# VHH binders against THO complex subunit 6 (THO6): the designs that were tried, part 5

Target 1, 367 residues: THO complex subunit 6 (THO6), of Arabidopsis thaliana (Mouse-ear cress) (q8l4m1)
Amino acid sequence: MYGDATNWNEDEYRESILKEREIETRTVFRTAWAPPARISNPDAFVVASSDGTLAFHSLNSLVSQSASFGYSKGQDVMVAEPERVVRAHEGPAYDVKFYGEDEDALLLSCGDDGRVRGWKWREFAESDVSLHLKENHLKPLLELINPQHKGPWGALSPMPEINAMSVDPQSGSVFTAAGDSCAYCWDVESGKIKMTFKGHSDYLHTVVSRSSASQILTGSEDGTARIWDCKTGKCVKVIGSQDKKSRLRVSSMALDGSESWLVCGQGKNLALWNLPASECVQTIPIPAHVQDVMFDEKQILTVGAEPLLRRFDLNGALLSQIHCAPCSVFSISLHPAGVVAVGGYGGIVDVISQFGSHLCTFRSSSL

## First folded at step 4 (VHH)

Design b04 (from o13 with E50Y; framework vhh_ozoralizumab_d1)
Fold by ESMFold2-Fast, scan of step 4:
Structure b04 (fold): chain B 367 residues (1-367), chain A 119 residues (1-119)
Amino acid sequence: as target 1 above (367 residues)
Amino acid sequence: EVQLVESGGGLVQPGGSLRLSCAASGFTFSTYWMYWVRQAPGKGLEWVSYISSSGGRTKYPDSVKGRFTISRDNAKNTLYLQMNSLRPEDTAVYYCASLYGDSPYFDYRGQGTLVTVSS
């Protein structure tokens, strides 16, 4: 029995309100550009949201929809129909990454349920799939499950969430940043933990693979970034403030293409590190809390708790500021062509050209 | 503009579980104590839980203690409420609220998310 049959229309009405609320209150935590079949302008990307969904979008379709939408619905953000939506997680999906760059690439997602789930990208992107399969249950090819620990309440704690992933196809590994203060190296083929990186005193926000040195870097709520040896699982270096009481969380990290330069987002600051020299070269103040960073060659892109995408050089000079549609921006994904997708508060994604113009702004429709 | 936006509510059977989320923007979330408060139909606001700015301190009334867990992610500007062993009396609109310092009043409150516990 699922309630009184005579009251069925009222339950249906409540469900419709909850679905509208789900659309309006959704947060996009990450976007990821799909690997191209051939080098062309960016087309496919995947959106990971607070409702646990992964939504696949075509940029060409979104640009066409955006041009048709215009001002016909006032200042409201366009609700776009995705090519596919999958409920990937029970609870929020925090990160999405592609494992591999060829036709056999896997789409990986991690979330609040403490799982990494993976799909073959070709199967996920399959356009001939029926509507029923698009809405429900594309079975994951891969499932990695976080270990459970005893929590502060004395019982076995809820599953620790996975907040971020970094992929290393060359070593057959995915690295995860977990809510239990550990990073984990997973063997993709076996689904087993290869290494545990233990030493942080609070949950991890970010993990980045440094394959050239057989290392990973982690950023934590404990206010430190750490460098780890992948062969031993040992911490090689702790990067943090000399004043422990003023340590701000390390929310985000990125390596440049040479893997010699690290940028860390720490509170309202960017810290630029030269890793071979083991020196902090530059600190760049930001007006809002930093939520994501990345390198565009020798430039730094950053977003945070403000509706702005900022671009800096390595000397800390501000090169550009671009207004974004989300009031708070949680992530940047950069396509090799220079096109940027940002996702954030309100379930809004904004796609920005290499010249700083807006290509499209949208929310994905819900399941 | 300061905004708090709750999500994760729904219809659930007694004994079930839900996880509520609150996305915060327009203020420095990490400096604020955060609260979950609820309002049952035809009743006033009832305090459910609070969490300190760092997450180091939490508190619950006896009605939810041992069943509900508050947590926060300051990097994601997000507050959470894990609700286990739900009861019909937990039926309410759940609001995210913020407080700076020792003020007896909430500085900001969201629009709420409906939780209905019924068979």
Scores: ipSAE 0.000, ipTM 0.135, lowest interface PAE 19.4, mean pLDDT 81

Design b05 (from o13 with E50R; framework vhh_ozoralizumab_d1)
Fold by ESMFold2-Fast, scan of step 4:
Structure b05 (fold): chain B 367 residues (1-367), chain A 119 residues (1-119)
Amino acid sequence: as target 1 above (367 residues)
Amino acid sequence: EVQLVESGGGLVQPGGSLRLSCAASGFTFSTYWMYWVRQAPGKGLEWVSRISSSGGRTKYPDSVKGRFTISRDNAKNTLYLQMNSLRPEDTAVYYCASLYGDSPYFDYRGQGTLVTVSS
């Protein structure tokens, strides 16, 4: 009798080791705060990881779990059970965004498999206590598939990955940054490409919509950022080094709330541009390669290949520096209340308050 | 404008190795992603490798992963494919390909090089 219990415990222990290994080898590429994002108290957010999963977490639940967890520097990070986890992609999920702010908002993800998939957020967030539903491949309402282009002999290109998305619900559009050096404007309602933006000579890392000007901005491995007119698909401005040999990839870009200020992450530098003046007004050196940037009003947040979240003013002065749990940080998501979530290497997510205190640090449990 | 000239193909026994070369001209080779694509007798075209402009990123399908290695020499405008542990199913014409200017698809100028894996 005791032998049966021992064997059951050994199998359970073995499974836990395999799950821990799986969790530790993940990378979190992006997080996104769920609507209504405008509320004073952030709660729901989604984590996109290298294993192709989207995991939904509640901040209130995570904070409660963290308060009882004896975490310290160098110890195992808390493993949190998500409210829901879905395998969204074959291969890494690179970006996750919400399309809309109301109860009909869509959760969108894109990935290495060259697809954008979308679900009703309400349906995705619906909790089910069934033992078999946590690992279900929830069928998407929306599936956009990158074009595979044919050469003269009918050869299909490799499936281009989708590295980033930008949403514009007012125009009914999603913009994608693709591995075929193109950006695409997709009509969400029809699922069809409205416009192709071609001109870059290498794959795209980032795309940002500038809806006030009917433009998008793209950042590429070719070392340029480009501004495009959405009505014509034409490039209106090329931003970047004229020397092809010294070009560093444009890994990340963000616009401020006025859409007049652009920050670009390029190698170990931030470049701050005033778009109406078409001038680079500030260059800020960073000790590590920049992986993400964003605006918090008139301040710039940046993360990269270091365990730090940095905050700068528009003059390039360092305002704060917060130590993050991932040794390399891939993304920032900012809630309107000032709370930030960062995701990175080792499958680790760190949630930081508007005052710079750590609210929770965790890994999502495996499927 | 774009010209790609493949070489290095031939007859090899199973388990053997070959190195293919592609000499590129008519475009700024160092700024373009490069690809190796093959066509087996009676079959469609299949990509076998890609390499970023700097050489820092490579990708392979499962059929060749661990056996094939793509590399480039931007100073010599040359692309390479090192093929190890060759199998009969690797028998194909191998083509060097690039994105042509601002084109989102392959626009080949290469004629291909035949690789035959047979005892």
Scores: ipSAE 0.000, ipTM 0.366, lowest interface PAE 12.2, mean pLDDT 83

Design b06 (from o13 with E50S; framework vhh_ozoralizumab_d1)
Fold by ESMFold2-Fast, scan of step 4:
Structure b06 (fold): chain B 367 residues (1-367), chain A 119 residues (1-119)
Amino acid sequence: as target 1 above (367 residues)
Amino acid sequence: EVQLVESGGGLVQPGGSLRLSCAASGFTFSTYWMYWVRQAPGKGLEWVSSISSSGGRTKYPDSVKGRFTISRDNAKNTLYLQMNSLRPEDTAVYYCASLYGDSPYFDYRGQGTLVTVSS
């Protein structure tokens, strides 16, 4: 027949093209600042990427390289050689965290393979590898493996991914947000599960420890955030509606330094909660889907499916917005000195000063 | 009562394609992760694909990556498996299964549909 036309939804078509390009291009899911030797000297940070690698970078080296970088035909972003790169996971590395704040700190990573792997940071950063390798095969000190369960017919469940971690060195614990709809409390010393938090009906995006109250908070694809008692494993509060019409995933959560204020990223909204009062104080609309949030004292930082880092006060007033090189930004990490690193689509990392100026923009060299 | 009914199996030549369907009833389909699991003659159960409640996440083992696609229609309570570039080793009974959010175990399984890949 003459005259066939392809009918598609414009958003579905765009998502299809973006997904294809993402397969061909690295994505940075998280960055983490290493424990500072001095609060005024941010230097070391680690980048977790879609290819399963952890890449260690020095800010001083990156700033020097950035100052010398010339605009190249068809290339707008500097490619930097990391101080060290390791393949931490089979498949994407979704989160990276430091466990501890001193020179005995552990570097932890979690990913699509359902593992948490950990290294002594000092060994990771200072190891003298004389081999001409693009990646270091340094054996992890710690490996935590998500549970798989047998059904009545003998089949094991698929290995659930670990999407996020929260650390609590005071209790010797790491909390994980898993693809099997559960959060887990792991004993770091033994490598065993101490507690399972059951109640969500879809995979978890985020987990945050609230140590002052012996609680954790979780955010799920099921459209709810939940508060759990760490001593009992029981859900003490459900935030949000299970109404089928309000299916906005809770992508991100952060607590302030007092652990009394919670900000949740849900769809195109930020929700600010006062936890002692159990009330939502503010809802802040965002033009794009929220992908990460955090507190900078009494201010809220947010990034999402747009090339912008936004800063708000607790009353919801926009204080600043800064253009970022990734067209979609997945994560924020804040150094105590006020320096911010953001990572996102295209393998791009932007490092931004406490005054909002760009210090460097780069991709880690390919493995 | 929970019921899962698979359909779409049959005899197909190597390199061919089949689309399996699973009609779900007796539970809130849209709140469950869904799975395709297969059992080849004389072998144990093998996980083939998984899909989240919303359809936003899918997973595959290396044996079927790039050849099989799982999808769902929550309005119709139906799960699908599009199988392309079929190989003789894909010959199996294919089962629709669900994993409830409060349990990491497979809670429910259907009767299965036979797929035979043979010349």
Scores: ipSAE 0.000, ipTM 0.451, lowest interface PAE 11.3, mean pLDDT 82

Design b07 (from o13 with E50A; framework vhh_ozoralizumab_d1)
Fold by ESMFold2-Fast, scan of step 4:
Structure b07 (fold): chain B 367 residues (1-367), chain A 119 residues (1-119)
Amino acid sequence: as target 1 above (367 residues)
Amino acid sequence: EVQLVESGGGLVQPGGSLRLSCAASGFTFSTYWMYWVRQAPGKGLEWVSAISSSGGRTKYPDSVKGRFTISRDNAKNTLYLQMNSLRPEDTAVYYCASLYGDSPYFDYRGQGTLVTVSS
């Protein structure tokens, strides 16, 4: 109708169009390897998608299906039947995590509907067709509901989405990154909020638990990463440019196994921080916008708005580039055996061996 | 200190369009989520739209989704609501508002602008 008088941001307009297309085109936002995660047995993993589903897959089954299909390389795409598929959310499922590492582990997911839902993994993974159930209902054991802010004159705000989760079974907690610019600490046993972390000025993309220090780290659209004390809920450090106009969104963060090294994905850059020294040690430029990042011991893995999985050492040297089937890759999940699953645009998942070879490439069949 | 001044309301025929504006001052507009809230005669407050600090995220209830578009110009400290395909049930006073969280003491609101949709 009318031309906008505002300074419309071309990147924000592009993102709006991409979000509209994702409503019609399935996107995989996250994958997670199931426990027990032992070096010799990568098999079960779960896929969280834009249609609100969680799909359970077996790697052994996928490899067999790929061989039968005649396409077992990363450039070939098959449609695979999941072992189980559940509609977990109304709207997209943005993150999926396992809470615990044994047979009592919970499968948790969060999404656009402002909920965290959880299931006993044992119950989720069991496919008991011998019961001849007339209706297949997989009810969640746990449901956490994001708080609604009290608007002007007492009206409740729209439900904020939950964009990411971090689990801390040792403290009995799950941390959530919310669309209301807050992070929340939830008590898993009671389902109640233990702490609210307020200070960001725009929605959160990522949250990471730093259990050794009783801290969490958050990354925001406001262009800052923040470190919070879990006991007080206070922000102890803001990581960002002093020139607020030059800040780029913090889309992704990861801690190494020692929890001393932080890598942040910010626009087309990785920033490597030594947290005890409170110092940015290195900036690594990337040709595309960074969408996920993680540590593999002393190496950094990255994916983003390009069909590549990149691996760097801590000095910023590029060690490898592996071509991925999705034209845009949203997430990385690393099995202890070194097997990597990446998910992205078009509902495509690539599973890559510890040697860099493609084990299978697939889309989950729809409900 | 804090001022939110709405404008752009008026009488419009069903199926017509209006663009509302809200001029903000007295706070750092670019760091706050902004909202449009309406109140129809004899009714309670209804949430209309929300926009993040950067403008990268927007929310709408089903009653206006596809018809209304919220936008902002942080350089001008101005919030907008483009209303298309207006219906008689859209008749209300429209308010510009911001939140600092769930505290009513940090809620800012304007005086409102009246939108009347009538044949």
Scores: ipSAE 0.012, ipTM 0.547, lowest interface PAE 8.2, mean pLDDT 83

Design b08 (from o13 with E50A L99W; framework vhh_ozoralizumab_d1)
Fold by ESMFold2-Fast, scan of step 4:
Structure b08 (fold): chain B 367 residues (1-367), chain A 119 residues (1-119)
Amino acid sequence: as target 1 above (367 residues)
Amino acid sequence: EVQLVESGGGLVQPGGSLRLSCAASGFTFSTYWMYWVRQAPGKGLEWVSAISSSGGRTKYPDSVKGRFTISRDNAKNTLYLQMNSLRPEDTAVYYCASWYGDSPYFDYRGQGTLVTVSS
């Protein structure tokens, strides 16, 4: 009798410690800013985490919570209540993107379970489902399922994960970077594969659509970046390091607004390519492994295995360094107003203003 | 000629451990995903582990997760499977194989190595 009571108290204590550790050991892999309401500033964004969840947050609510957050010597980061949290994947959610710019935009996520799932953003954001309820039953509108491969004796492969997505609403397509070393072009309306891009020898980290040229670019663990023709599915060029001794994973890639400039994150280096000239113009050394890159007009933003957001010009000059709360930063998302969200190790998200000041720093609460 | 030669199987008691090896030759081992696949008596083929070309990614079904560890040494063209906390249900012929991530899919597999878990 007494042993049973003691065990129940011990179980409650253990559960509280495990929940705290779950939040602390979680990784935020990606954040994405929602398309703006017709006449509003940046507010809504979604956080994709290693526990398979998508968490919707309001920047206005987070700033208010930050202003009310109390300090203790043991508290380093606030835990914020999301407007909605959904378990989108079995296993990690690796990427989150918005498909479309208006009220009919889709929220898309991909993950370790080999699926892309999509919701109407208006339904995701405006649903009256209470966060106080134990059960969130938001059914996806769209589900894309990676193909499983079979050997000649009929055994099926493991389900390949989807590590990254790129959206192209102009062609009605989503491109996925898969664990089976392939990229896939999916037709959003039908949910079917339109094209398979085969040639990499190891899993893909990144995929970027280059709509102006009817191309995609992929980056792989095999140490190559590749350009593919979307009409034929053929590799038209291998981009990246020509030195096989320094051939490190291509973790991240971004195109500028003109789709003429490409930046690649490869090991501890950024490589800047002018695609029309087919020329590597700059190589920028970084003290830590690069995990994400993007363009802010004619400037390059990068994060990696260090607690810093770095900004460079196209000549490779360092313009700024901003300290970030995660000790390792996995992603950057930039709102058109200049506000940046970064996510990383420890489940931490840091929202940084266009002037480099920290607007809020938080972990999302668990489901 | 492509060859995969498995070794390390044998008789072990429940709760015991075994380490399987697969020596690969005749293809560029370092550029392929590798797999361990098993066939229990009277059952079909079941994958039990997968490893990417670089070793940077591994996958396991729930039946072996936390007990089995796949690894590779690309310099030695060798694939390994460390099996801990073995159960009678792990009794099977274990094959190393590759087919996934290839542009055609191909069946490179060895003759297998028998693992028997019994008291």
Scores: ipSAE 0.189, ipTM 0.628, lowest interface PAE 5.5, mean pLDDT 84

Design b09 (from o13 with S98R; framework vhh_ozoralizumab_d1)
Fold by ESMFold2-Fast, scan of step 4:
Structure b09 (fold): chain B 367 residues (1-367), chain A 119 residues (1-119)
Amino acid sequence: as target 1 above (367 residues)
Amino acid sequence: EVQLVESGGGLVQPGGSLRLSCAASGFTFSTYWMYWVRQAPGKGLEWVSEISSSGGRTKYPDSVKGRFTISRDNAKNTLYLQMNSLRPEDTAVYYCARLYGDSPYFDYRGQGTLVTVSS
């Protein structure tokens, strides 16, 4: 029996180490807060990962689990089971967004396979079976497929990935940032392309809708940010370029609530633009490569290739630095209550309160 | 001005390997995504592999995934395709290609190099 127990313990030990390594090599590219129910407290959010999965988690459940987990191994990260997990994409899921804010809201994801897939949020969130009996696939209500193009010699282009989305429910549209250097406007009801935005010379990292002006903004590996007219599909302005020394990619961008202020993450710099004036009013140097930016009222949040969430005012003054669990952070999502979720390297999600305290830190369990 | 010159093709037995090279000139090679495309006898052009400007991203269709590896040397302005476990259906003229700057369409390709997989 002793020999059998020893061999079994060694196999179980090897299996546990391989599972830990597998989880640790996963990357969380984006998180998204679900629209509030009658209770306005942040609770439901979705995690999009490099394994192509979307995982739904409850913050209340995670906080309770974190309190029970203990810290006997110091900085050990809790592995949490999601309320639901589905394989949404073949290859990485790069972005996740909610379309709408009511009972008919859609959960949308995009990924390396060149698809946008969408589900009714209530169908995604509800489970009529126990976790171990639930299916790991849920048929999407919506599927948008990137176009493949033929050149003069008849060569079909590779399937371009979709790196980012921006939603505009008022116009019935989803905008996508594609690996074929194009942005696309999709009609959500018909699933058809309404407009193609051509002009970038390399793949797009980011797209943001500017509904007040009937525009979108795009950021590209080509080192430019561009403003486009949604009615014509034409580039109105090229912004954010100091193209002359080294072409630094525009990895991320965000608009403030007034849609008058733009922040761009470009290499190790933030550039703050006043769009009505067409003027760069501030450049903020960052010690690491910027991977995501957003506005919190009149403050700028940024994360990147460092384990830090930084907060700046519009004059470029550093207001706070908060240590995050991922050694490299890929995304920020801000709940209206001020709670922030960040995701990054190692499959780690860190949820931070409006006061800068850590509410929970976890890795989502594998399928 | 732009020139792409492929080499490395030849006759090989099924299960064999070949490495194709493409020498690029007349443009800033390091800033362009590059592609390998092929044309089998009596068939249209087929995409085989793609590589980003830095080499950090690569993609393959299922027909060659796991057998072919695309790589680049930006210092030498050279694109490579390592082909392993070759099959008779891989017989084709192989072209290296680049995209037009603002378009997903291929704007330049080389003269091609013939790969024949036969016993």
Scores: ipSAE 0.000, ipTM 0.332, lowest interface PAE 13.1, mean pLDDT 83

Design b10 (from o13 with S98R L99W; framework vhh_ozoralizumab_d1)
Fold by ESMFold2-Fast, scan of step 4:
Structure b10 (fold): chain B 367 residues (1-367), chain A 119 residues (1-119)
Amino acid sequence: as target 1 above (367 residues)
Amino acid sequence: EVQLVESGGGLVQPGGSLRLSCAASGFTFSTYWMYWVRQAPGKGLEWVSEISSSGGRTKYPDSVKGRFTISRDNAKNTLYLQMNSLRPEDTAVYYCARWYGDSPYFDYRGQGTLVTVSS
């Protein structure tokens, strides 16, 4: 009947509008470049978003798609088709990392549902599987589940989210920053907790492995960064103001390649620490709240609650300032070739060359 | 001496609202995660809500999500539970409970305050 067909067309239109809105309301929390990281030509990377999805993109494909974009009236940011997309989490996916650098590397993600899930990267990236007429569901190889705490009265705690991960393939470990104020060391092979790091008074934002010293570093909403001994689970050092009222959240942390230099993003400041000297060497003021930080050799990259990627030297001098498409930027991932991917508000990813030019700007299409 | 003292319980009709308060003393309230836990007559303890030390994170079970709101005033050492759209199944003794990051367990609770939802 013709009346039924008309109603179907209206439902299809409504679904189209909802899908477009869903894409625009997403937040990209993290991107990660796929191995082998030593290749001079960046290509494969994964995007973790607030809808719980992991989307695999090819930079070469995105650049080709971008070259064909701009002939449609009214569109200023392209919607790119991923090579593969999966719903990895119930609720937001907060972090994505690669475990290993060879053909047996794992793709890991963590999220609001208190899980770490992992896949063989080779199987995840296999285009033949994703193009099969039979819809093949790629089951995770690994699932780690945060503990729920049981009180003396028998009341069970809510499921703590996992806000960040750090990988240490040398020790067979993944470290997680949890919503229950604890960090956890997980044995990847067995899927069991090897160590619990207790001492923070509020949820954790960040965790970084310091393999050379058998330590981890954590950053918390409580306004402290802490250094922990992986062998004992004991806190070795608390980094923070003596005045608790003046403490701002430690949102982000990074170690340099030597693991001697630490940079912490804390409120509207970067704090640069020399760990062997146990000394804060520089404090760099930022106009917006810092959301991510990393080292590029002897330079510091930072993004935050503003549409800018900033680059500093170790003396705090601003070397460059690049405008980004997201109005608020949550993460940086740096390829060894110097190409940077940033992700943020509106589901937007911006890929920037080693020379500061924009290679592509896009939103990933929804699942 | 750690003390948690609940108040604000009472009799309310279905669909009504109540606000519970918990006055904390004997510890640095601003550094602890806090919980509301309830016990219905003849039943076990049920977690109702949690709040981080800063108040930046809150969580609820599906049974109360969208109806209950936990909050805190660290300057006044006070924890609150705003209960809206109350149902007969919300009838319970409500306890203020303390939890801290160096322990996986709830540490202290108050004496409780009775909430009765009845026509």
Scores: ipSAE 0.108, ipTM 0.597, lowest interface PAE 6.3, mean pLDDT 85

Design b11 (from o13 with S98K L99W; framework vhh_ozoralizumab_d1)
Fold by ESMFold2-Fast, scan of step 4:
Structure b11 (fold): chain B 367 residues (1-367), chain A 119 residues (1-119)
Amino acid sequence: as target 1 above (367 residues)
Amino acid sequence: EVQLVESGGGLVQPGGSLRLSCAASGFTFSTYWMYWVRQAPGKGLEWVSEISSSGGRTKYPDSVKGRFTISRDNAKNTLYLQMNSLRPEDTAVYYCAKWYGDSPYFDYRGQGTLVTVSS
């Protein structure tokens, strides 16, 4: 501060600098759009970050803040105040998902502390809590704790992190991808494990539910994607090379709306699979490591270790590429209206319209 | 036969450093997760570090986090534990261990190497 020293407090100044550094050094791992709610936040979404926070934002508020910020000189990225922020995890929050419909929907998060925590979205989104308690630590309705393993001679493992979740409200289940190389099926009502999926030789990056077939798919650091039967817990199919030279992790997977098409992000490639035919029909090379993939009807969206959101058709033709503010992008979330949120390095979130224009770019102010 | 042979233990003063090594033979080292486990005099076994088969994932309990670093050389079939800022409570026999999730109560550990942290 260049001002008069009598008009500032050293502790307040120190805290402001630490706060700015905390914001700039964060990574956003995932965003999730909230389902339409009876309460007044139809454009709500949640941001999960490396500091363990979940931050709730309104797109309408962000667009308004972005318009005001655009008149400010010399600043690259705005810092936006969330509608609510909760410290959900000790250590990073890796994934955030909504479970169920709008009235009784749950907000779920998982993280490095080996927990899945869940809140009723209505309670999380309520604005009648004190605005001075921005560091609100809402007690979760649901807490699932990854098993610690008894290794040699009864020694307990360190707590395995939970890297990803997939929801299946129809079966009452949440599937988790864990650092212990296992996937787990959890019963949401009881909080108990229904099934353990063992077979991968290294930690899991991703899990996707395939409800129509009573299957899940997992992607691992071991370089394989696997299809599992949910009734038996047995691996039905191994996809990809176990060759030690390739060592290309399966970082991300997505199913289309029919659950017949799978896209896998593996190293610097997308692999498009037709699951009923058990055929890889396309391989799409990407200049950087793939970090997330998603279907938009008959199109594939991908982001990775580059500041670009790419869109492909099912034949592998590049339809568009859009520059993103994070130098490395970790996740994509698609709103039903076609609006996309991407999050990544530096705590930066970009919200991109259905037409490919930037609606807002921001870092969340948290704590 | 599966063999794990630890080395590098010894007497060190508080604040000192040691590097432990484990030479593995009799199995395909590069396909297994590996562990360091210790037993202090009169105490139970404690899991002090784990490393995935590729080396891409490591984990530590809070008692050693920031001070110990596990690593592996799959070409040499060797596991390492770099121990820095050693404390008297780190005094223990350190074991290299192999576990594969499917064996009830059957697993392999080495003979151990004694680390004594004392002034």
Scores: ipSAE 0.345, ipTM 0.709, lowest interface PAE 3.6, mean pLDDT 85

